# VH-VL binders against q9nrl2r1430to1533, part 122

Target 1, 104 residues: q9nrl2r1430to1533
Amino acid sequence: GGVHELSAFEQLVVELVRHDDSWPFLKLVSKIQVPDYYDIIKKPIALNIIREKVNKCEYKLASEFIDDIELMFSNCFEYNPRNTSEAKAGTRLQAFFHIQAQKL

## First folded at step 7 (VH-VL)

Design m24 (framework fv_nezutatug)
Fold by ESMFold2-Fast, scan of step 7:
Structure m24 (fold): chain C 104 residues (1-104), chain A 121 residues (1-121), chain B 107 residues (1-107)
Amino acid sequence: as target 1 above (104 residues)
Amino acid sequence: QVQLQESGPGLVKPSQTLSLTCTVSGYSISSGYYWHWIRQHPGKGLEWIGYIYYSGSTDYNPSLKSLVTISADTSKNQFSLKLSSVTAADTAVYYCAREVYFRGSDYFDYWGQGTTVTVSS
Amino acid sequence: DIQMTQSPSSVSASVGDRVTITCKASQDISNYVAWYQQKPGKAPEPLIYDASSLQSGVPSRFSGSGSGTDFTLTISSLQPEDFATYYCQQYDSYPYTFGQGTKLEIK
């Protein structure tokens, strides 16, 4: 780890946040709006939390950063039916992430 | 327990707009899930019309997309269907239903009793 | 659109019989199939989801199987209350589509 690695993570998170398909992933799912979410999803995460971890230099390795992003997508696909706007957005955003992550 | 109940006119004239409302009790629409409209033509199977997600997002059957609007009134715990420019082909029993999902699986777990709509002059 | 085709269109059976209804998808839908029972004048009620998962409260005589394109609903020992129309539904892609229905009638 170094400054150059953290800068790359920051740039990628910003790209993900600005992507049209980021809307399901920007913030944690509301317990009030989706009461059963936290019964099903044991390790909730969202882009705002990942970005905070990047800014606080909490990722030591690219693999740790990648694992958190993949957890976010796996949570989406575990909770949301395949045909939902959420799952479709997740599929497209994950494909975009996989292409960009090859550069890390 | 969750209950859904359809209401609206039983008779609509051709070219008019059909308006149906589903009243939900035992669960708040704004708290989750997908809320759907499905219809059944006389002697035919079931046809999916569309849904409204608890967040307000909607999707419609492409065969009906230009004619359908689904909306929600969370203060009344209702969601509604508007179908414009109706013809005799829109004569059907209309159901509202909740779609539950769990670990990527889904199905319609609660249905209203259905309301019969006849399009006739 | 994914077409769901049921066979047979009707079945005549007696109480105690084993009844099998099949459903074929026009393309691979994995296990994204639900089965519903509809009695005259009533709304459909869910029986099976994910091709083989039994809905809570549904009697164990109902079972589902299959994956890909071919799916089966089985009633192991038919009861008087089981005479109804049965529908399969895919939820692999929008628009959601249903089979044409199988009417289960008294012999």
Scores: ipSAE 0.005, ipTM 0.566, lowest interface PAE 15.5, mean pLDDT 86

Design m25 (framework fv_nezutatug)
Fold by ESMFold2-Fast, scan of step 7:
Structure m25 (fold): chain C 104 residues (1-104), chain A 121 residues (1-121), chain B 107 residues (1-107)
Amino acid sequence: as target 1 above (104 residues)
Amino acid sequence: QVQLQESGPGLVKPSQTLSLTCTVSGYSISSGYYWHWIRQHPGKGLEWIGYIYYSGSTDYNPSLKSLVTISADTSKNQFSLKLSSVTAADTAVYYCARDTWYKGEDYFDYWGQGTTVTVSS
Amino acid sequence: DIQMTQSPSSVSASVGDRVTITCKASQDISNYVAWYQQKPGKAPEPLIYDASSLQSGVPSRFSGSGSGTDFTLTISSLQPEDFATYYCQQYDSYPYTFGQGTKLEIK
């Protein structure tokens, strides 16, 4: 049953990447540009890392994939104040994810 | 502007280890992207060797996996290829390249000029 | 591993001609195909990505099409600077694989 789920994960990651609100999530936050980020966020993650994990078949369960996407959003809301462009993009992309994840 | 430049010995003896370095300018490798090694055998097509992501994660072509190590030195803004136990079949032009990940795009947008490596006694 | 097969291996054409190069994948790769141009002594340069998206700065006479297993690169009106070798590449899965190349020569 895993092959179908892995194909669905890849499709979902691609849809997230192509979404207009993906810009804060495409790659890990730069330590050089945001030095305190890694002092606050202990489990950093981004869409390119999640895609890599999908391609290497590192997710055994759909819940593990969903947990990594949710961690990404959780990190965004922990670091960024509610009124920032990053937090607003995260809110919209998370809503989109929740709708698409129902297909998993 | 982003530029990649390969460096290393042009001649390596059979059974030895080939070591090549790619120096990146105009962009910090610690900031993102997948950084790849690709080679081209004389008069033939392109062969993907492997990559390193700025986080240190690596993956290698399964046909070469036991022979290849890719590593990064972020303080020098370089990443390097080591290919062990070389034979005449490893004679090629070696390229380093950047693999963009933006809006699902996943192709090689910047390449080094290439360095010619000959394996001969 | 996914095998990429290009046709033809070489083609002779004149300035102003329409040239078509094809690439076939051994399995369904959706639209995860890029095309590159390589001139003698130079590194490959990207032309097309996602099967049909034109790389910024590339002339509009270049176009790509296809999905699944069959892909095409078209040059609508050949210019002198277009004589080069062209390669397709899949990025659906690792290892990345390339076609064997198509050499475009002046007639």
Scores: ipSAE 0.006, ipTM 0.564, lowest interface PAE 13.8, mean pLDDT 85

Design m26 (framework fv_nezutatug)
Fold by ESMFold2-Fast, scan of step 7:
Structure m26 (fold): chain C 104 residues (1-104), chain A 121 residues (1-121), chain B 107 residues (1-107)
Amino acid sequence: as target 1 above (104 residues)
Amino acid sequence: QVQLQESGPGLVKPSQTLSLTCTVSGYSISSGYYWHWIRQHPGKGLEWIGYIYYSGSTDYNPSLKSLVTISADTSKNQFSLKLSSVTAADTAVYYCARELPWYSGDHFDYWGQGTTVTVSS
Amino acid sequence: DIQMTQSPSSVSASVGDRVTITCKASQDISNYVAWYQQKPGKAPEPLIYDASSLQSGVPSRFSGSGSGTDFTLTISSLQPEDFATYYCQQYDSYPYTFGQGTKLEIK
């Protein structure tokens, strides 16, 4: 259901934002601090953008919401070597997301 | 069930490029996981060569001195190793392997049977 | 690079014996250790991951312990099929490194 699904998306994004491992994902990567990021990552996204899309009712299906979250993790793993703090945080947060997303 | 199978020439001449392919069945490479190459020299044990992540990201053992390229062909469900300028020291059994994400144990859960490569004139 | 040193390089044992193999990392790797069993002519097979977690399908006589720099693989009661070479591996940082192997032989 529409309203229920949008409320579920909002709750899930809030849970992700509050998770200890959300720090690499809260905002878009700074071009000043990481200049090569945007040469490598062609579809940048972050939790603040996903939350804005949820609040504006831009997700019509759970699959669209899930696709944006998975894109966020895919970007993390594409840019960051596996043994970095960012990649490890992303792996843990993605696992948490997969458990929570079963409710959708 | 997941199976990995290495293929390529068993004999390579010094200074040539070694090319090996790993064919994956039972799971789509594009769906996840890290896909690795590992080799085993007689008497020296196991040496990690590198990986390709399902997104296309790669990392290589620095000891191989920029000689390694790993690539994937998702349409064939294969990933491949190219090792340039080979010497007798590259004689080994070559394995491909899948690595689980750390939340699933982050270890090599499936290995190919291995392919023997001899570098000799 | 992180060096993984296994001890002993070989051990002779009889069916029913308790066998312990150790692995020492040159620096703290937390619990990011896996153990593999390799039989002649075969690929390595996983036994233990995260230092102490048993791989699905592996008999309960295999156990792992340790954290930081010192790790142990124990076989509580050797079976004939357990005679093989055992390798530890760290996955804390790249490059991934393996111990030199411990060959378990019939006494």
Scores: ipSAE 0.000, ipTM 0.561, lowest interface PAE 15.9, mean pLDDT 86

Design m27 (framework fv_nezutatug)
Fold by ESMFold2-Fast, scan of step 7:
Structure m27 (fold): chain C 104 residues (1-104), chain A 121 residues (1-121), chain B 107 residues (1-107)
Amino acid sequence: as target 1 above (104 residues)
Amino acid sequence: QVQLQESGPGLVKPSQTLSLTCTVSGYSISSGYYWHWIRQHPGKGLEWIGYIYYSGSTDYNPSLKSLVTISADTSKNQFSLKLSSVTAADTAVYYCARGEYWHSDYPFDYWGQGTTVTVSS
Amino acid sequence: DIQMTQSPSSVSASVGDRVTITCKASQDISNYVAWYQQKPGKAPEPLIYDASSLQSGVPSRFSGSGSGTDFTLTISSLQPEDFATYYCQQYDSYPYTFGQGTKLEIK
């Protein structure tokens, strides 16, 4: 085919993206619609950025990949109150990630 | 391989509801992209209307406010636009598009061919 | 809303020419700019995203540059199939907004 074989990191990112609760994490938060986000969150990250790092072979260790995914969830919980749709989605997606990450 | 195709009436009367459907092939709407509607007025540029994510999450252009509803039918692999209380100003070519996914930060990578809607009595 | 202003509104050029089109955002949008080509009767076709990244399948004669508020699309050696209208778009924030378009015409 014209596609490359998926790496373990790529397969996991694909599974995260396909999850119902990935919607807050697909791309970076808009700085115009949420202007205080970048005042609070100093290391913004999203699944599209993590995917590009996987594609460029920037993760040398599984721990580096896991750290970036955990940073994404940490940012969500730091910015969003626990009762928000974003925080609830983050809680469920993080639990899913922890199960999948056992394979790494 | 991904294809989007608009369908719906080409003529709508003033004050009626414009209803358009986008049929997606070669990709499942439920697999994570945002699905957008964009229009192009005669003699005017492109105007973003809104998006839907398959979970039901939507966002609309503030200039169109409560006049717009976008919905998705994942069983048919379709998403639809309803624009209420149309006027001659809603005459445009209407496009559906796929946007912003994890593999690259690009806003729209596939567009439908467009469907012409004329609002006239 | 972020306003996107393109210049020029139209340009006449010959095959083999270098053509540049500029786009200015009313505020800092980092590199969240895409460029599209539209031929009469057809949908816009993506050319460039993230200000400078070529869409897969787009010829290398197309290039994009810029960051912040000022962006440029360059066609290094114009081909007959390149006569079209070109649009820039910001995707830093919703609502997404487009430039007014630049029509590239045969001289």
Scores: ipSAE 0.006, ipTM 0.548, lowest interface PAE 11.6, mean pLDDT 84

Design m28 (framework fv_nezutatug)
Fold by ESMFold2-Fast, scan of step 7:
Structure m28 (fold): chain C 104 residues (1-104), chain A 122 residues (1-122), chain B 107 residues (1-107)
Amino acid sequence: as target 1 above (104 residues)
Amino acid sequence: QVQLQESGPGLVKPSQTLSLTCTVSGYSISSGYYWHWIRQHPGKGLEWIGYIYYSGSTDYNPSLKSLVTISADTSKNQFSLKLSSVTAADTAVYYCARDIYWGRSEYYFDYWGQGTTVTVSS
Amino acid sequence: DIQMTQSPSSVSASVGDRVTITCKASQDISNYVAWYQQKPGKAPEPLIYDASSLQSGVPSRFSGSGSGTDFTLTISSLQPEDFATYYCQQYDSYPYTFGQGTKLEIK
């Protein structure tokens, strides 16, 4: 066989998933556990969905990928008050993302 | 519509545990939001004690953390405060309150209980 | 912990006066400040959130301003029902902290 490197999008998503602050973002919010989430958030998204889109080559431009990641953070800050552990994790992970996204 | 009501003993002896309950009506605690305890005494004004998130997660004021437990009973639509090893300094009016988030607007403590007076004395 | 310092501790004013109360945070809290009004024997009631947003149902004579560390509550034309104690609160970080209060008294 042989080995090839992950795409730039795959590498960045893997880094986000492995980050200590990724826990609020790994999967879609449960409607059963958080009943009002989908009344407030109209375009839900999470890292598992973004990763699947990357693996299926659904992002044609880096801007499309960046938009989905930013939507994920925007949803976090829209639903969660700033002083929550979710919002603080989102703030740190977004800062990390902005640094890493400079490589795209 | 949404109402919060505190209940518990008005008098507690030093070294005992203070137990207060907040009964919520008009909204299910398990449906969302943060549910807080706040107290007020003349010397220090308002002091935040802690919260319970509808999922069961809690956080406490570091000055009180070793002494405080907040828990929820979703079947009764109540959340409760236990403050252990009380002293005269714990004499205060105790409030329960909800904070709310609606999109671009954050309101902290949009609904308050009426408050319950607790005196710590022998 | 973030310290919230209010000034003045008390102010005497007459109906129709413009009253200003200030609040200073010990560190940058962006705009995450609320203001509350409390009358004797009653729970605090929210007036302002996000430093400058008026709570629903609160009269337009109340306004808030500021960002970072310095915040102001203004009552543009004082009414008899406005004589109360006012508190600022930060909600940028846990633990939530309040100012010590400003008592607004009739002159």
Scores: ipSAE 0.000, ipTM 0.533, lowest interface PAE 15.3, mean pLDDT 83

Design m3 (framework fv_nezutatug)
Fold by ESMFold2-Fast, scan of step 7:
Structure m3 (fold): chain C 104 residues (1-104), chain A 121 residues (1-121), chain B 107 residues (1-107)
Amino acid sequence: as target 1 above (104 residues)
Amino acid sequence: QVQLQESGPGLVKPSQTLSLTCTVSGYSISRGYYWHWIRQHPGKGLEWIGYIYYSGSTDYNPSLKSLVTISADTSKNQFSLKLSSVTAADTAVYYCARELYWDSGSYFDYWGQGTTVTVSS
Amino acid sequence: DIQMTQSPSSVSASVGDRVTITCKASQDISNYVAWYQQKPGKAPEPLIYDASSLQSGVPSRFSGSGSGTDFTLTISSLQPEDFATYYCQQYDSYPYTFGQGTKLEIK
């Protein structure tokens, strides 16, 4: 094979994807399954989109990467009541992200 | 630093509407967080009333039924509580508070000093 | 609604004592518990979140533990400024609910 060195952003996204609480965030919410989601959430985003942006070197600053991750969590908390599995997963994953993001 | 300050009448008559305002300084409410109203009955514990999210969405304690409205005036950096058809049971110290949701959960990180409301004729 | 029951309702203690306050939820709330300290005439101040995480600026003598339904706040060596009322709060589901409070008094 070859030696592939992951960027700091790519390493963090991989850690988020592998986390037990990533399931609500892996892909965009389906409009067919959740029709009102896109009426409420105006800037949808998910880990697969963020990972693609990292791979295409679209983040020029760490703050831009952090902003997209924070937008993802903000969308979760705006759409999902906090008694839902989605919101609880989001809360735990966001805390993990804040600890890891200190290394950026 | 973030500060919250309640204001409104200290005395309200039964059957009238209680109106309280929370003025926020040091942070713009339109930029984030959940903004809550919580009350404390004389000599008793704390009761959650409801919140307004920075986007404008609200949720209320079901025990207060449809009697509660929370709204925000972002131009004044204020959010307000209206509680209709008050009774003596609504006599309490009313607090506004910000909820911080960044620490693997949530907690109320900033509180106003509280305002005493007495419902009496 | 989730009911939060604190024990004891009051406790008398001396400076230097270890004080333990317990909080029981009527159903599983994972670790979604915060603890607050309230002094007379003041608003509550956060001490602990996520059952065991110490709020910034809070002395290390305060600690929280527990998961599921049973939670504990411990003060390892009581100081004069610690005499106050303590409240637990669940944030697992709406409506948010608080314990009835534990009043910590000078013996």
Scores: ipSAE 0.000, ipTM 0.564, lowest interface PAE 16.3, mean pLDDT 85

Design m4 (framework fv_nezutatug)
Fold by ESMFold2-Fast, scan of step 7:
Structure m4 (fold): chain C 104 residues (1-104), chain A 121 residues (1-121), chain B 107 residues (1-107)
Amino acid sequence: as target 1 above (104 residues)
Amino acid sequence: QVQLQESGPGLVKPSQTLSLTCTVSGYSISSGYYWHWIRQHPGKGLEWIGYIYHSGSTDYNPSLKSLVTISADTSKNQFSLKLSSVTAADTAVYYCARELYWDSGSYFDYWGQGTTVTVSS
Amino acid sequence: DIQMTQSPSSVSASVGDRVTITCKASQDISNYVAWYQQKPGKAPEPLIYDASSLQSGVPSRFSGSGSGTDFTLTISSLQPEDFATYYCQQYDSYPYTFGQGTKLEIK
């Protein structure tokens, strides 16, 4: 994992955060607003948590970073039915991520 | 690289439970994606049965919901279908498939070869 | 449930012909349509997704078009290996539903 690889992770997370479809993923889902979320999703994650892990140098391999991003999308598709605005945003953002991740 | 293979009995008696297993190789079920069962009746089109995600989350075709259970065994990298109270109408080729979420859509990118099930006394 | 209706149910054609197969959804499904090819004794294989996106490895003679309720699969110049049954599928909502199939036969 070198500094160049970690800089690439930071750049990619920033691009995801700036994307129009990032709104369901910016922060952990609110337990108050969505109380059943944490009964269904056992490994919650969001872009703010992933960015913090990048900044703390917790990703040793690109595959570990990719796994966390994919977990975020998998959680979205598990909780939200296909036809919801959340799932549709997730589908578009995941496609964007896959294109950008080819650079890693 | 990813391969799916169905296995189970080719003949089931009416009123019994049909049990099929899909073995996945080249990819870990616990790594994500949705894993589906689809069937094809003789001379008819394809019918979606249901899916499972590795967390245990499932959804089933409403026409079959009271009769279907899909489960996963991540230690064996397998997922299974149980269809209870079978009748001759359940005679079909059964496929397992992976759903790929990509480019704003979803579709079945890998399929097993299919296993023929006949319901007969 | 969303009904997917294919037309025609069967079509006879010769190598080199242009063939079109249509698929109609009972309600607006945007572009959430995939097309599959199935040869006898084989599992279906994906050809097209998102109505018009060509699956990797599929020959460019295959193309998809449409949006909303009306969708078309076109084969611009038939090859011998293209004689098969073709299915459309919607993935806008559960349950996922397929068209009844179109069998492409040698004339």
Scores: ipSAE 0.000, ipTM 0.567, lowest interface PAE 15.9, mean pLDDT 85

Design m5 (framework fv_nezutatug)
Fold by ESMFold2-Fast, scan of step 7:
Structure m5 (fold): chain C 104 residues (1-104), chain A 121 residues (1-121), chain B 107 residues (1-107)
Amino acid sequence: as target 1 above (104 residues)
Amino acid sequence: QVQLQESGPGLVKPSQTLSLTCTVSGYSISSGYYWHWIRQHPGKGLEWIGYIYRSGSTDYNPSLKSLVTISADTSKNQFSLKLSSVTAADTAVYYCARELYWDSGSYFDYWGQGTTVTVSS
Amino acid sequence: DIQMTQSPSSVSASVGDRVTITCKASQDISNYVAWYQQKPGKAPEPLIYDASSLQSGVPSRFSGSGSGTDFTLTISSLQPEDFATYYCQQYDSYPYTFGQGTKLEIK
């Protein structure tokens, strides 16, 4: 709870952004470059949106923060075949997230 | 309008600690932006020093990490840089800057005017 | 650390000229590049962000392009107030790093 959880969310998002495998997740997928993405993915999210929610203190529980991060990975694996660089980056970043989430 | 202003001593002796303060007006430090220190050596390019986020969390350039502390005083709407054990290599113009969060762009959109620091005996 | 290499180090040009400055990253940084203009005695001012987005209030003669490792700043019709030093910056990962700068001077 409270301030401790918010400080931990802030630190974890920064660690995710700095990770080598964060590149598919930093911003929402471009509609111009990938026009079918938003036909397939109904709840798009990215680290910039999650960071904004953390900054505005919109997460009340660690579970809400974790759910948004997991949604981001779920979207990646739903859209991208497992042999893509996006899916491989997502697999490694998700593993890193699970280790770091123990701090929450 | 957003304005940043650096202040601190212009001359520091070798081995001492350099202390600089950035005063922010027109925007609250606690509004969820990252606040940075950047320096520019005479005749050279720009070097990122580090940031402080509204929660108080910080990150520093690894080349300077053991020497740098950045802190914030939200009641005065200021953030500060302390650089310990200075040498002549720390002679530079020091800037403070605001970074927007990624939805609005992740670049330095407002800079202070810069303050010149000379390290000499 | 990601190295940002700018070329040329300096360029001499005349009012009305088209000027191109390039910036090369040592690894893929997607589009996470900003360009700044710095005049003597002044702080840098942002011109371009996300490789190609023009900062509000910046004249349309400035444009940015590129993705991955190779980035370009173009001034299509140089004006007297454009003589300055230009810097690229990556914000893909910490530590943030800058190019060494390109000085644009009067021919």
Scores: ipSAE 0.000, ipTM 0.555, lowest interface PAE 14.7, mean pLDDT 85

Design m6 (framework fv_nezutatug)
Fold by ESMFold2-Fast, scan of step 7:
Structure m6 (fold): chain C 104 residues (1-104), chain A 121 residues (1-121), chain B 107 residues (1-107)
Amino acid sequence: as target 1 above (104 residues)
Amino acid sequence: QVQLQESGPGLVKPSQTLSLTCTVSGYSISSGYYWHWIRQHPGKGLEWIGYIYYSGRTDYNPSLKSLVTISADTSKNQFSLKLSSVTAADTAVYYCARELYWDSGSYFDYWGQGTTVTVSS
Amino acid sequence: DIQMTQSPSSVSASVGDRVTITCKASQDISNYVAWYQQKPGKAPEPLIYDASSLQSGVPSRFSGSGSGTDFTLTISSLQPEDFATYYCQQYDSYPYTFGQGTKLEIK
């Protein structure tokens, strides 16, 4: 790592945020709208948290950044049944992420 | 540098449709962010109406959902509010605003100056 | 809907005073609160987000605190330009809701 890798992480997060399928991932799931979410999901995360960690230089390795993105998708698939809009958006965004992450 | 400006009729008759447009300069609506409508009733607080995301996705305040449509015209860099079947209760100052959403929080970072709408016969 | 209740509805103060405005949410909203300042005839302007983060360009005399249901906005030493109405807003869930406002008036 270094500042070059952190710049690449910022670019990738921006591309994820701008993707049409990012809507389930932009912010943490609301406790009020989905009260059982935090009973099921033990390590909640969202793109805004990952972006903050990038900006604070908390990722020392690309693998740490990738792990947080993959955790975000894993949480989506654990909570949401396969036929939901959330799970379908997650599947498409994860495929997009895997293509973009090849540049890391 | 980013500026939002509301435009539309200042007077609307009861039962008609209110149409307002927000013109954005200094940033392309199709490039990002959530674009919102918020209103302020005379002598009262602020009420959130709804948003359009840069992708075209919309969501509306449930109290107004059956009456509200928000749309975007990316060729003109504008987004618009239509509020159907208006009554005197819809008299307010209407604001358009941008929501900054990806830095661990969200808030309305840019607002238009507001446009006054009176619903009266 | 989440109700946001501000206290007081109005406060009279002098330049140099310390002023505290409170905001109470009807439900736990973590730290998802923003504060806005509105001057007569103008749009609201952001002051604080995430309960305690100061918006760029806002003077350091403004500070926010709180978590869960109880939040405060503090102005440590009032300046003449601070006489305005202040609003809190939750963004934990849709619909977004605002407090009724606190009017800060010159004594």
Scores: ipSAE 0.000, ipTM 0.565, lowest interface PAE 14.4, mean pLDDT 85

Design m7 (framework fv_nezutatug)
Fold by ESMFold2-Fast, scan of step 7:
Structure m7 (fold): chain C 104 residues (1-104), chain A 121 residues (1-121), chain B 107 residues (1-107)
Amino acid sequence: as target 1 above (104 residues)
Amino acid sequence: QVQLQESGPGLVKPSQTLSLTCTVSGYSISSGYYWHWIRQHPGKGLEWIGYIYYSGSTDYNPSLKSLVTISADTSKNQFSLKLSSVTAADTAVYYCARELYWDSGSYFDYWGQGTTVTVSS
Amino acid sequence: DIQMTQSPSSVSASVGDRVTITCKASQDISDYVAWYQQKPGKAPEPLIYDASSLQSGVPSRFSGSGSGTDFTLTISSLQPEDFATYYCQQYDSYPYTFGQGTKLEIK
């Protein structure tokens, strides 16, 4: 718990950001480039927002952090058909996250 | 095919630093995966030492954390273990291994053959 | 740290026997357990991951089961090449930990 959990969250987010498959998740989807995204996805989130929340100590429980990461992947799979590069990247990065989340 | 091979001195004196290298062939370390060091004491069994991720991130067994450094040399496709202030308790067979991570599962899918290290005066 | 305890520490068996090895975790690890086989002078080789998934190339006589804290490795019909030491490993959290090993010996 406490400080140790926050250090683990930062480490995990850094590992996710550095992963080759993080590109769909680094920043919020552009409304200009993808105009129907926000009609379909009601709770948009991205790694930059999650990292900000970690830095501001906004996660009180590991479950809150995990929920935000899982929401990010859920949004990816809801919007993107399975055969897209985005969905494939999301599948690989989510698997990686599940292994790393064992540290929490 | 992926192959891992440990190398380093078989005999180290107490208080010195043990340095081991794992040479990887068939896959570039900089392209992915977690690369681990694991040792096997005759009486204790298998003990996880730590890893280096392809990005350079490391994590170490808390019981060894102040004594261990793992680093990678991507130009040589190698990763290395340095264990400082060794004692007779560090006598073991040392293995390098790759961790396969994928949907919901992980395991060590490739291991080196192991290198025996004896710490003796 | 999560302790992994195997039983028995050794078992003597004959070719054709059904052999069961158990592994107990000190806390709930869901299905995050792997099993390895180690022959003398060799590195461990993976057999099972996610408690019950058979690694590619491993004979179907090997099977794993369990969840939570109690796990088993079963060899349905022991073959001569199966005499080895078997280890369970948890990968629920760091540090990764292994059972003490079960040595399978010829009777």
Scores: ipSAE 0.000, ipTM 0.542, lowest interface PAE 18.4, mean pLDDT 85

